Miniprotein binders against q96jn8r1131to1294. Designs and how they scored, part 69

Target 1, 164 residues: q96jn8r1131to1294
Amino acid sequence: TLEFLENHGKNILLSNGNRTATRVASYNQGIVVINQPLVPQLLVQVRIDFLNRQWTSSLVLGVITCAPERLNFPASACALKRAAWLLRGRGVFHNGLKICEKFGPNLDTCPEGTILGLRLDSSGGLHLHVNGVDQGVAVPDVPQPCHALVDLYGQCEQVTIVNP

## First folded at step 7 (miniprotein)

Design c7
Fold by ESMFold2-Fast, scan of step 7:
Structure c7 (fold): chain B 164 residues (1-164), chain A 82 residues (1-82)
Amino acid sequence: as target 1 above (164 residues)
Amino acid sequence: SEEEKRIEELLEKIKELLEEAKRLAEEGDPEKAKELLFEAIYLIRELWEIARKLGNEELLILARELLMEAYEILKEVEEKLK
């Protein structure tokens, strides 16, 4: 069963059997990681539960290829400079370097109830799914093992893991 | 209903926690205030989940207002802890 790891950003509170993550303070320190490696064809999905429009930016999601169980998370996922592929706003980032200008919808504008998914294809290509619709390959050839990451940044204060 | 009873219990406890946290923040115990605020936020999130499940728009608005109040108190507490 898919759950968020007990190792997470310091502003996170896990509930609902570790399937719901809530950021309880500020706008940052909200990184969570799925407890199972993202193996090919596994679709990991989270629903945006709660948005606070006080902030302008919203959630970031992606993958890391380092072991997450004891990782000291930075204040935001975008501060990760090693082994990270991230989707933020309309951009795709690898270790802080923007590698795609416009991919999929703007994550800063997705409303409450949106379901966001991450999946690896058989060639290691990372796909974003939005409300069940595959947006295509955001990143080709992600090294394995890798782990799905969600940064409850800015507007996004709560997400819940949902089954396909 | 059982849900109505749970909503009332949550609202009472949230109100108590927010009032106590505000008092502690004003009286110079920001660490204890922060602890109570995290508890309040946890309960507000439960209230929000119930409201969302029921499709109760008035309760969603109330939960959001309580959350914003908790965040304002937390912001003041964090400034005092620097």
Scores: ipSAE 0.000, ipTM 0.137, lowest interface PAE 16.7, mean pLDDT 83

Design c8
Fold by ESMFold2-Fast, scan of step 7:
Structure c8 (fold): chain B 164 residues (1-164), chain A 82 residues (1-82)
Amino acid sequence: as target 1 above (164 residues)
Amino acid sequence: SEEEKRIEELLEKIKELLEEAKRLAEEGDPEKAKELLFEAILLIRELWEIARKLGNEELLILARELLMEAYEILKEVEEKLK
């Protein structure tokens, strides 16, 4: 029963029973968060539905460890100053600072139809899945509870939660 | 050219889909309206890629306007599907 929270970036419209998020303006203010904590064994997956090629960068994906229900979201996820571990392009970022240079595929080049997944392993390691393929541990020992976050930034204007 | 013919085809079909989706949303068939809107958005995206490839600024602006219109209708449809 995975859904996006009704608390989201101001440019987001939720549809399809809160399982589809669409950014309806500009290139930013597109943060959405999954409605339940990311616990071990839970695979959260989103499909890229629509890319707007007028923008250069694309979606950001990751986790936050703060309570998301009343959070005042910044314009982009990378502006989060605390409690955030994010994948952007090929990098891994903690609270806006790049902590890993090259991890997984370049998220700025993933085409429409790509399914991106987040999963915690039994040791608390955060994994990225791309089209069902585990890319490995992006972040070891993520603090809990944590929540899966998608930032519909730049090119990525629509995503839909999909079943494993 | 082939692109010019495709642009004309896309514009006519997008217009038809948006008008029909708006009508269905108003007449109480929001599920079908949503289906047509998703079709329109895919065609608008194709229009955008063609316009960008050709460097046609007028068409890029038009495609953006059509996309925003589609998203506004989608917002209305989602409110009815609650």
Scores: ipSAE 0.000, ipTM 0.147, lowest interface PAE 14.2, mean pLDDT 82

Design c9
Fold by ESMFold2-Fast, scan of step 7:
Structure c9 (fold): chain B 164 residues (1-164), chain A 82 residues (1-82)
Amino acid sequence: as target 1 above (164 residues)
Amino acid sequence: SEEEKRIEELLEKIKELLEEAKRLAEEGDPEKAKELLFEAIELIRLLWEIARKLGNEELLILARELLMEAYEILKEVEEKLK
């Protein structure tokens, strides 16, 4: 069963059997990681439950290739400079390097109820799924093992893991 | 076939973009080089998708090599933009 790890950003509260993550303060310190490595063909999905329009930008999702169980998470995923592949807004980032200007929908404008998914194909390509639709390969060659990460940043204050 | 033609067109365009980006970076236009690199990376992602659907391991290896080349040029461009 997919769950969020107990190691998470300090503003996160886990509930619903560790399947719902809520950011209870501020706009940051909201990183959560899935409890299992993202193995090929495993589709990890989260639903956006609650958006606070007080903030301008919204959630970030992606993968990290370091072991997450005891990491000291930074205030935002964007501060990860090593072993990180992130989707933010419309961009794709690798260790702080923007490698794509426009990929998929703008994550800063996805409404409540949107289901966002991450999946590795059999060749190590990282895919974004939006409401069940594969957006294509965001990153062609992700090192293994890797772990799915969601940063409840800005507007996005709650997500829930959704089974396919 | 139409698919073989598409692959050949993608490869030619990717290589042209990478060569032009490298030239522009060397000639002092790193912002333009970065734009062309983003275009090249998008086309490499399309090539990867085609290779994956075909189960073509040689094409996947080629796409990976092109991607690594694009990333190296992009790092050099970003250093010049500091």
Scores: ipSAE 0.119, ipTM 0.552, lowest interface PAE 5.1, mean pLDDT 86

Design k1
Fold by ESMFold2-Fast, scan of step 7:
Structure k1 (fold): chain B 164 residues (1-164), chain A 96 residues (1-96)
Amino acid sequence: as target 1 above (164 residues)
Amino acid sequence: DELERKIDEIIYRAFELVDKGELEEALELIVEAIRLAVENKDKDLLVWAIYIIANIAQELGDPELLEKVLELAEEAYELTKDPEIKKLIEYLEKDL
């Protein structure tokens, strides 16, 4: 019963029992957050439903450590600074800096139907899963509590939460 | 809304330019971001811009630019009283 929070970016429309997020305008203002903390071993998965190739960059996903229920979301997840650890393209980012290169596949080129997952291990390491395959530890020792975040940026206009 | 679009464009382009090693062009965008942040009293954009310019200064290995970043951060702290900027000042002072 994972759902996206009712608090989200301005361009988002939630449907399918708050399990589908659609960005209905522009290329930004598309941040959504899962309704419960990402606790160790919980696997949160989203499927890419629709890509608009008008844009070059695509979906960003990661975790946020501030309380999301009343957060005024910025236009892009990259503006969240110290509160967010993000995967974008082939990089891992925190606080405006690229902290890891060439981690996992290039998120700007993942096709429709790709299932992306986030999971914390028992040591607080953040893992990316792609179509069921664990890519390894993207971020060690994430502060808790944290919440899974998806930014429907650029090409990615729709995602749906998928159960294993 | 034009302002939101312009800010998002600057953020996107700055990340891409730093990633490509095009540091001079990234620096020009960051200067514009600082100007917009000051004009619109956007503390989040100001903090973001200062962190990016610090990264550019470190990549260039330019001690004068690092000193300029410290001065800019001190001025921003006086303007905003933001504790995140205060932490950045402490970080820069130790690593200069």
Scores: ipSAE 0.000, ipTM 0.191, lowest interface PAE 11.0, mean pLDDT 77

Design k10
Fold by ESMFold2-Fast, scan of step 7:
Structure k10 (fold): chain B 164 residues (1-164), chain A 96 residues (1-96)
Amino acid sequence: as target 1 above (164 residues)
Amino acid sequence: DELERKIEEIIERAFELVDKGELEEALELIVEAIRLAVENKDKDLLVWAIYIIANIAQELGDPELLEKVLELAEEAYELTKDPEIKKLIEYLEKDL
């Protein structure tokens, strides 16, 4: 079964059999990674459980191509070195650089209960799913192996892995 | 090794400032990090620093800075032959 790795940002507390991640302090240090590689056709889904409207930005999700088991996580996913493709707000980012201005819905405005999914197609294209609806290819040709990442940044203080 | 660690710390600090929206201060730090990475011939840190200055230039939206960063990326590609820098050049060309 899918779980969050025990290696995570220092403000994270895992519960519910490592299927729920809660950020217990501040607005950052909230990176979690799924326990198995994102292989083609595997759909990894998380539900937004709790939003703190004190903050303006919200969760980031995407993939990393470095081994996550012993990675020293930075304060936010956007600081990851040379190995990250991330969706933040409406943007798509590679190693901190915005490579697409407007993709899918604005992640900063998704309400509690929204289910966000990541899936790799057979050609290595990374797809975002929102409440079961495929938004299309956010990033073509993602190198493999890669690992699904969620950054509980800003507003987003809790997510739970959801099976179809 | 000691100098590599020092440069890495400067780059990490610059990225913290980008995350906080303090773009002008981040720009000053990353320019220094690029200079040190070139002098130290550290291709990996140079690639990372170039990506960060490109992000800063993109956020600031300054056309002159974007052109300057494109020139820096082209020089870094000649020095490193790193495919990540080649990809960066493609991204930057679309922004211009």
Scores: ipSAE 0.105, ipTM 0.476, lowest interface PAE 5.6, mean pLDDT 83

Design k11
Fold by ESMFold2-Fast, scan of step 7:
Structure k11 (fold): chain B 164 residues (1-164), chain A 96 residues (1-96)
Amino acid sequence: as target 1 above (164 residues)
Amino acid sequence: DELERKIEEIIQRAFELVDKGELEEALELIVEAIRLAVENKDKDLLVWAIYIIANIAQELGDPELLEKVLELAEEAYELTKDPEIKKLIEYLEKDL
């Protein structure tokens, strides 16, 4: 079964059998990682449960290719060393560098209840799904193994893993 | 070992400055980290530092700086043969 790893950012509290992640302080230190590699055709989905309008930016989704079980997480996913592909706002980022200006919806404006999904296709393309709708390939040829990551940054203070 | 730890600390500080929007100070630190990584022959830290300077250049939106970073990335690729640097060069070429 899909769960968040017990290794996570310091402001995270896991509940609901490690399927709900809550950021309990500040705006950062909110990285969580799915407990299994993102293998082709596996759809990993999270629901946005709670947004705090004090902050302007919101949740980040993506993948990392390093082993997450003992990783020392930085304050934000954008500070991850070289091994990350991230969807933030309307952009696609690799290791902090913007590689696509506008892809899919603006993640900073997705309301509570939105279900966001990540999936690898058979060619290694990373897809974003929003409320069941495939947005297309955000990143081609993602190295494997890779792990799905959610950064509960800014507005997004709680997410829950949901089944497809 | 000791030099590697020093370089990593400089890179981490540069990241903190980027997060705070202090891009000019971050640029000065990351240039020093690149110099030290080359001197210490630490290919992994060099690749990481090159990605950070590319991000700073992109956020500053300075085409001359982006051109210089592209040249730096090409030199780093010659030194490392790292496919991550080759990918970075392709991203940077689209911005220019």
Scores: ipSAE 0.029, ipTM 0.462, lowest interface PAE 6.8, mean pLDDT 84

Design k12
Fold by ESMFold2-Fast, scan of step 7:
Structure k12 (fold): chain B 164 residues (1-164), chain A 96 residues (1-96)
Amino acid sequence: as target 1 above (164 residues)
Amino acid sequence: DELERKIEEIIYRAWELVDKGELEEALELIVEAIRLAVENKDKDLLVWAIYIIANIAQELGDPELLEKVLELAEEAYELTKDPEIKKLIEYLEKDL
């Protein structure tokens, strides 16, 4: 069963059998990681449960290739240099560097109830799914093993893992 | 290696400053980390530091700094032949 790891950002509280993550303070320190590596065709999905519109930016999601179980998480996922491929707003970022200006929908505007998914295809391409719709390949040739990551940044204060 | 640990510490401090939006101070620290990594012949820390300075240059939106970082990355690629640096060069060329 898919769960969030017990190792997470300082402002995270896990509940619902480690399937729900809530950021209880501020706008950052909200990184969570899925307990199993992303293997080809595994679809990891989270639902946006609660948005605090005091903030302008929202959640970030993607993959990291470093071992997450004992990782000291930085305040935001964008500081994970040399290990991360991230989707933020409409951009695709590799190790904090923007490598694509416009991909998929704007994550800063997704409403509560949106289901966001990450999947690797058989060629190692990372796909974003939005409400069940495959947005295409955001990042080709992701190194393995890799782990799905969600950063409950800004507006996004709660997500829950949902089954496909 | 005490020097290697010191370089890592400088890089983590630069990351914290980037996250806070203190880009000019982060730039000063990462330049020092690059110098130390070159002197220590630590290819892994050099590659990491170059990605950080590239990120800072991109966030500052300074074309002159981006050009200097590209030159630095090209020199580092000649020294290391690291495929990650080759990829970084491709990203930076696209941004220019």
Scores: ipSAE 0.042, ipTM 0.415, lowest interface PAE 6.9, mean pLDDT 82

Design k13
Fold by ESMFold2-Fast, scan of step 7:
Structure k13 (fold): chain B 164 residues (1-164), chain A 96 residues (1-96)
Amino acid sequence: as target 1 above (164 residues)
Amino acid sequence: DELERKIEEIIYRAYELVDKGELEEALELIVEAIRLAVENKDKDLLVWAIYIIANIAQELGDPELLEKVLELAEEAYELTKDPEIKKLIEYLEKDL
């Protein structure tokens, strides 16, 4: 059973057996991490439950390769050092630097109810799934072990882990 | 190491400014962090700081700054031999 780790950003409240994450303040400090490593063929999915359109940007998701249980999270996922591959808006980012201009749908415009998934293929390629549709390889050759991360940034104030 | 902690704080502050769109102030701070990381011979902090200055240069879209960051990354690669810096150099060359 997949859950969010108890170690998370300062503005997060976990509920529903640690399967729902709510950002209760501001627009940042909203990083959560899945409790199991993202092993090949495991599909981790979250549903966008609530968007606050007061903010402009929305959630970020991706993977980190550092151990998350005792990590002191920065205010936003893009500030993570040497250990993060992230999807934000239309871009793919490595340690805060944009490495791909346009991949998949614009995450800043995904509505409530959207289900976003992360999966590693057998070659270590990181895939994004949107409402069950594989968007292709966002990042090749992700180092392992790695952990799925969601940053409830900006508009996105609540997500829930959902089964495939 | 107290200097290591100070450099990390500068880097986090620089990225807070990036998040706020205060790119010129962020640039001033990250340049200082790079200077201190070189002085402290901290290869890991140097690599991290160079990724952030590259992000700032990318967002500003200034070709002269991008060229300077590319030169800085090349110098950092000679100091560290870090394969992550080599990949960064390849990416920056595409931006130019």
Scores: ipSAE 0.152, ipTM 0.520, lowest interface PAE 4.8, mean pLDDT 83

Design k14
Fold by ESMFold2-Fast, scan of step 7:
Structure k14 (fold): chain B 164 residues (1-164), chain A 96 residues (1-96)
Amino acid sequence: as target 1 above (164 residues)
Amino acid sequence: DELERKIEEIIYRALELVDKGELEEALELIVEAIRLAVENKDKDLLVWAIYIIANIAQELGDPELLEKVLELAEEAYELTKDPEIKKLIEYLEKDL
């Protein structure tokens, strides 16, 4: 069963059997990681539960290839030291560098109730799913093992893991 | 390591400035972090700092800076032989 790891950003509170993550303070320190590696064809999905429109940017999601159980999480996912591929706003980022523009919808404008999914295909391509619709390959050839990550940044103060 | 921690603090400060849109100050900090990482022979921090300066160059939209960052990445690859730097060079070449 998919859950968020107990190792998470400082402002996170887990509930609902570690399937709901709530950021309880500020706009950052909100990184959570799924408890199992993202293996090919596994679809990991989260629903946006609550947006605080005081902030302008919103959640980031993606994958990391470092071991998350022992990771000292930075203030935001964009500050991860290395081995991260992230979807933020309208872009795809690798270790902070924008490698693709305008992939999928603008994550900063997704409303409450949106379901966002990550999946690896058989060739190691990372796919984004939005409300059940595959957006295509955001990142080819992701190294394995890798782990799905959500950063409850800015507007996004709560997400819940949902089953397909 | 004291110097390693100091370099990481400089990088985190630069990332905070990037988030605030203060790209010119962030650039100055990352250049210093790269210099210190080279002096300290810290390959991991060097790779990270090179990725960050590349992002700053992209955000500034400055083709001359992007060209200089490509040169820095080539030099970093000679120093580290890190496959992540080779990947960065490929990304930067597409930007140009």
Scores: ipSAE 0.041, ipTM 0.456, lowest interface PAE 7.0, mean pLDDT 84

Design k15
Fold by ESMFold2-Fast, scan of step 7:
Structure k15 (fold): chain B 164 residues (1-164), chain A 96 residues (1-96)
Amino acid sequence: as target 1 above (164 residues)
Amino acid sequence: DELERKIEEIIYRAMELVDKGELEEALELIVEAIRLAVENKDKDLLVWAIYIIANIAQELGDPELLEKVLELAEEAYELTKDPEIKKLIEYLEKDL
């Protein structure tokens, strides 16, 4: 049931029933969004399928609070500014600024096969799951409605939605 | 660090301009970000900005600009000894 929206970054190709996203060019313009709002208890998971080690940084994971179905996506999720709360590298970012220094593993070093998950708890806290392990609350009180977002940036050229 | 945040803002703005197709303005901003990252000795921001300027140069398809970006990457490698910059140099050489 979970799929990536057909509205996505310009360098993305969707396949596997819109459950696999591949960035086919450059290092950017690789934003994809899940087709359903991230409601409490829904666990959205993606697996890292392919890393191109030519690039230094890797995928960004998070939530967007604007309507994504007809959005003109920027080159990078960071340019979404106020609309996005993002997990990038070692940090948590909002509005282009780092709001938490160290949370979970470094996303720039997660290997192929890593399964990353996003979930809202009953209090609206955004959780990151890594290979089934809850890393805790990355962002408290996320505005709703919100949608899970993956930015296939840099090294990460392919992800696939996986069921729990 | 306040200067780090300012450099990040310049980089984000350059990326926004790339998305809009304003490549020449993006190039000017990213050159400034590289200059500031070098002065601040911030290896992570320098590497990020160099990847962005390389992408801009490739999209513009200007061999003279690609040559200058290659020289800039070589200077950055001397400053940082970062193996990822060395790999980028090898990649850029194929486009020339």
Scores: ipSAE 0.006, ipTM 0.182, lowest interface PAE 10.2, mean pLDDT 80

Design k16
Fold by ESMFold2-Fast, scan of step 7:
Structure k16 (fold): chain B 164 residues (1-164), chain A 96 residues (1-96)
Amino acid sequence: as target 1 above (164 residues)
Amino acid sequence: DELERKIEEIIYRAEELVDKGELEEALELIVEAIRLAVENKDKDLLVWAIYIIANIAQELGDPELLEKVLELAEEAYELTKDPEIKKLIEYLEKDL
């Protein structure tokens, strides 16, 4: 059973058996991590439940390679440098640097109800899935073990884990 | 290189101050980060800092500050041609 870890950003409240994450304040401090390592072929999916258009950017998702259970999460996922590969807007980021300008749809414009998924292929390539459609390899050769991360940043105030 | 790390640290500190509710101090830091990012011609940090100052301005709810942020975003768009900044400009124009 996939769940969000109880170690999360300060503005997060977990509900629905730790399967729903809600950011209850501001625009930041909204990082959540899935409770199981992202192993090859495991598809982790979240649905965007609520967007607050007061804010200008939206959720970030990706993977981290450090152990999340004791991690003191920063205010935004972009502060996680060495250990993180992140998708934000249309960009792919590692070590705070943009390593791909345009990959998949713009995450800042995905509407409520969008289902976003992360999966490793057998070669360690990180894939983004959008509403069940594989967007291709965003990051090749992700170090393992790694953990799926969602940053409820800006507009995105609620996500729920959904079964494949 | 070292200046890039310093700008990033200022940006992250501004985010921490927002979390603490110290919006005025956060605003001062992010304005400095924008200035340094422009001087350093760092497009990615400039875009990030513009997003943060826009979010701070919206949380403060100050219409005059929102107008100033729109001007900064327009200048950042001329420097970067980043489509995310263009969308931010369109969004901010609706708020005004």
Scores: ipSAE 0.017, ipTM 0.374, lowest interface PAE 6.0, mean pLDDT 81

Design k17
Fold by ESMFold2-Fast, scan of step 7:
Structure k17 (fold): chain B 164 residues (1-164), chain A 96 residues (1-96)
Amino acid sequence: as target 1 above (164 residues)
Amino acid sequence: DELERKIEEIIYRAFLLVDKGELEEALELIVEAIRLAVENKDKDLLVWAIYIIANIAQELGDPELLEKVLELAEEAYELTKDPEIKKLIEYLEKDL
């Protein structure tokens, strides 16, 4: 079964059998990681449950290739060293560097109820799914093993893992 | 290694300044960290610092600085042969 790891950002509270993550303070320190590596054909999905419109930016999602179980998480996912490929706004980022200007929809504008998914294809390409619709390859040749990550940043204060 | 730890601290401080939007101050720190990492032959810290200066250049939108960073990355690849630097060069070349 898919769950969020109990190692997470300091502002996170897990509930619903570790399938719901809530950021209980501020706008950051909200990184969570899925408990299983993202293997080809596995579709990991989260639903946006609650948005606090006090903030401008919203959630970030992507993959990390370092071992997450004992990782000391930084304040935001974009500060991760040498291990992260992230979707933020409309951009694709590797270790904080923007590698694609416009990919998929603007994550800062996705409403409550949106289901966001990550999947590796058989060639190691990372795909974003939005409400079941494949947006294409955001990142080619992702190193393995890798782990799906969600950063409950800014507006996004709650997500829940949902089954395909 | 005390010097290695000091370089890592400078790089981390630059990271925090980038997060705060203090890009000019971050640039000054990361340039110094790159110099020290090259001098100390610390390949891992050099790779990390090069990624940060590339991010700063990208956020500033300065094409001259981006060109300088591409030159730095090419030199760093000759020094390290690190595949992460090769990947960075490919990212930067697509944007130019």
Scores: ipSAE 0.148, ipTM 0.534, lowest interface PAE 5.2, mean pLDDT 84

Design k18
Fold by ESMFold2-Fast, scan of step 7:
Structure k18 (fold): chain B 164 residues (1-164), chain A 96 residues (1-96)
Amino acid sequence: as target 1 above (164 residues)
Amino acid sequence: DELERKIEEIIYRAFYLVDKGELEEALELIVEAIRLAVENKDKDLLVWAIYIIANIAQELGDPELLEKVLELAEEAYELTKDPEIKKLIEYLEKDL
């Protein structure tokens, strides 16, 4: 069963058998990580449950290649010093630097109820899925092992792991 | 130490301002963080601060600022020989 790890950003509260993550304060300190490595053929999906339009930016999705169980999470995923590939807005970021300008839909405008998914293909390419639709390869040749992460940043205050 | 924590706090604040669209204020803070990291001889904080200033430069889309950040990254690479700085230089060169 897919769950969020107990090690997470300090503003996160886990519920629903660790399948729902809620950011209970501020706009940051909301990083959560899936409890299993993202292996080829595994589709990890989360649903946006609640958006607070007080904030400008919204959630970030991606992968990190360091071991997450004892990681000291920074305030925002984009501040990670370790190897991380992140989707924010319409951009693809590696270690905080934008490496692709326009990929998929704008994550800052996805409404409540949107289901976002991450999957590795057989060649190690990272795919984004939006409401079941594969957006293509966002990042080629992701090093393994890697772990799916969600940063409940800004507008996004709650997500839940969902199965097809 | 206390100085190291202070530099990290400045970097976090700069990143918060980037997300809020306060790019000029973020730039001023991150430049100060770079200066302090150099004085403190903290290579890890220097690399992190350079990544943040590169992000600010990309968001502003200012070619002159991007060239200055590239020059700064090249100097940092000569001092540290850090492979992450080398990769950052490659990303920045594509934007120019």
Scores: ipSAE 0.013, ipTM 0.360, lowest interface PAE 7.4, mean pLDDT 80

Design k19
Fold by ESMFold2-Fast, scan of step 7:
Structure k19 (fold): chain B 164 residues (1-164), chain A 96 residues (1-96)
Amino acid sequence: as target 1 above (164 residues)
Amino acid sequence: DELERKIEEIIYRAFWLVDKGELEEALELIVEAIRLAVENKDKDLLVWAIYIIANIAQELGDPELLEKVLELAEEAYELTKDPEIKKLIEYLEKDL
């Protein structure tokens, strides 16, 4: 079964059998990673449980290609450098640089209850799913192995892994 | 190395300011981080700082700043020979 890894950002508390992640302080230090590699056709989904609207930006979703179990996580996923492909707002980012604009819906405006999913297709394309709807290929040719990552940044203070 | 940690702290502070939407202050800090990384001959921190200033330029959408950052990235590529900076130059050229 899918769980969040016990190695995570310092402001995270895991509960519900490591299926719920809560950021308990500030607006950052909220990176969590799924406990197994994102293999083709595996759909990893999280539900937004709680939003604190005092912050401007919200959660970041993506993949990393380095081993996460002993990684020293930075304050924000965007600081993960060469190993990360990230969806933030409406942008697609690699190594902190915006490589695509206006992909999918704006993640900063997704309400509580939204279910966000990540999936690799058989060609290594990374897909975003929103409430069950495939948004298309955000990143082609993601190197493998890779791991699904959620950064509980800004507004997003809690997410829970949900099954398809 | 104490200086390396100081430069890294400045870079993280600049990133935090970008996250808050305080792009002017972020720009001032990242310029200082680039200066220090060059003086300290720290290629890794220089590459990191260049990516942050490129991100700030993209968020601002200022063509003049984008052109200056492209020039800066070209100089950083000559200093580091880092293939990721070569990729960054290609991305920035498309933005123009």
Scores: ipSAE 0.012, ipTM 0.334, lowest interface PAE 8.8, mean pLDDT 82

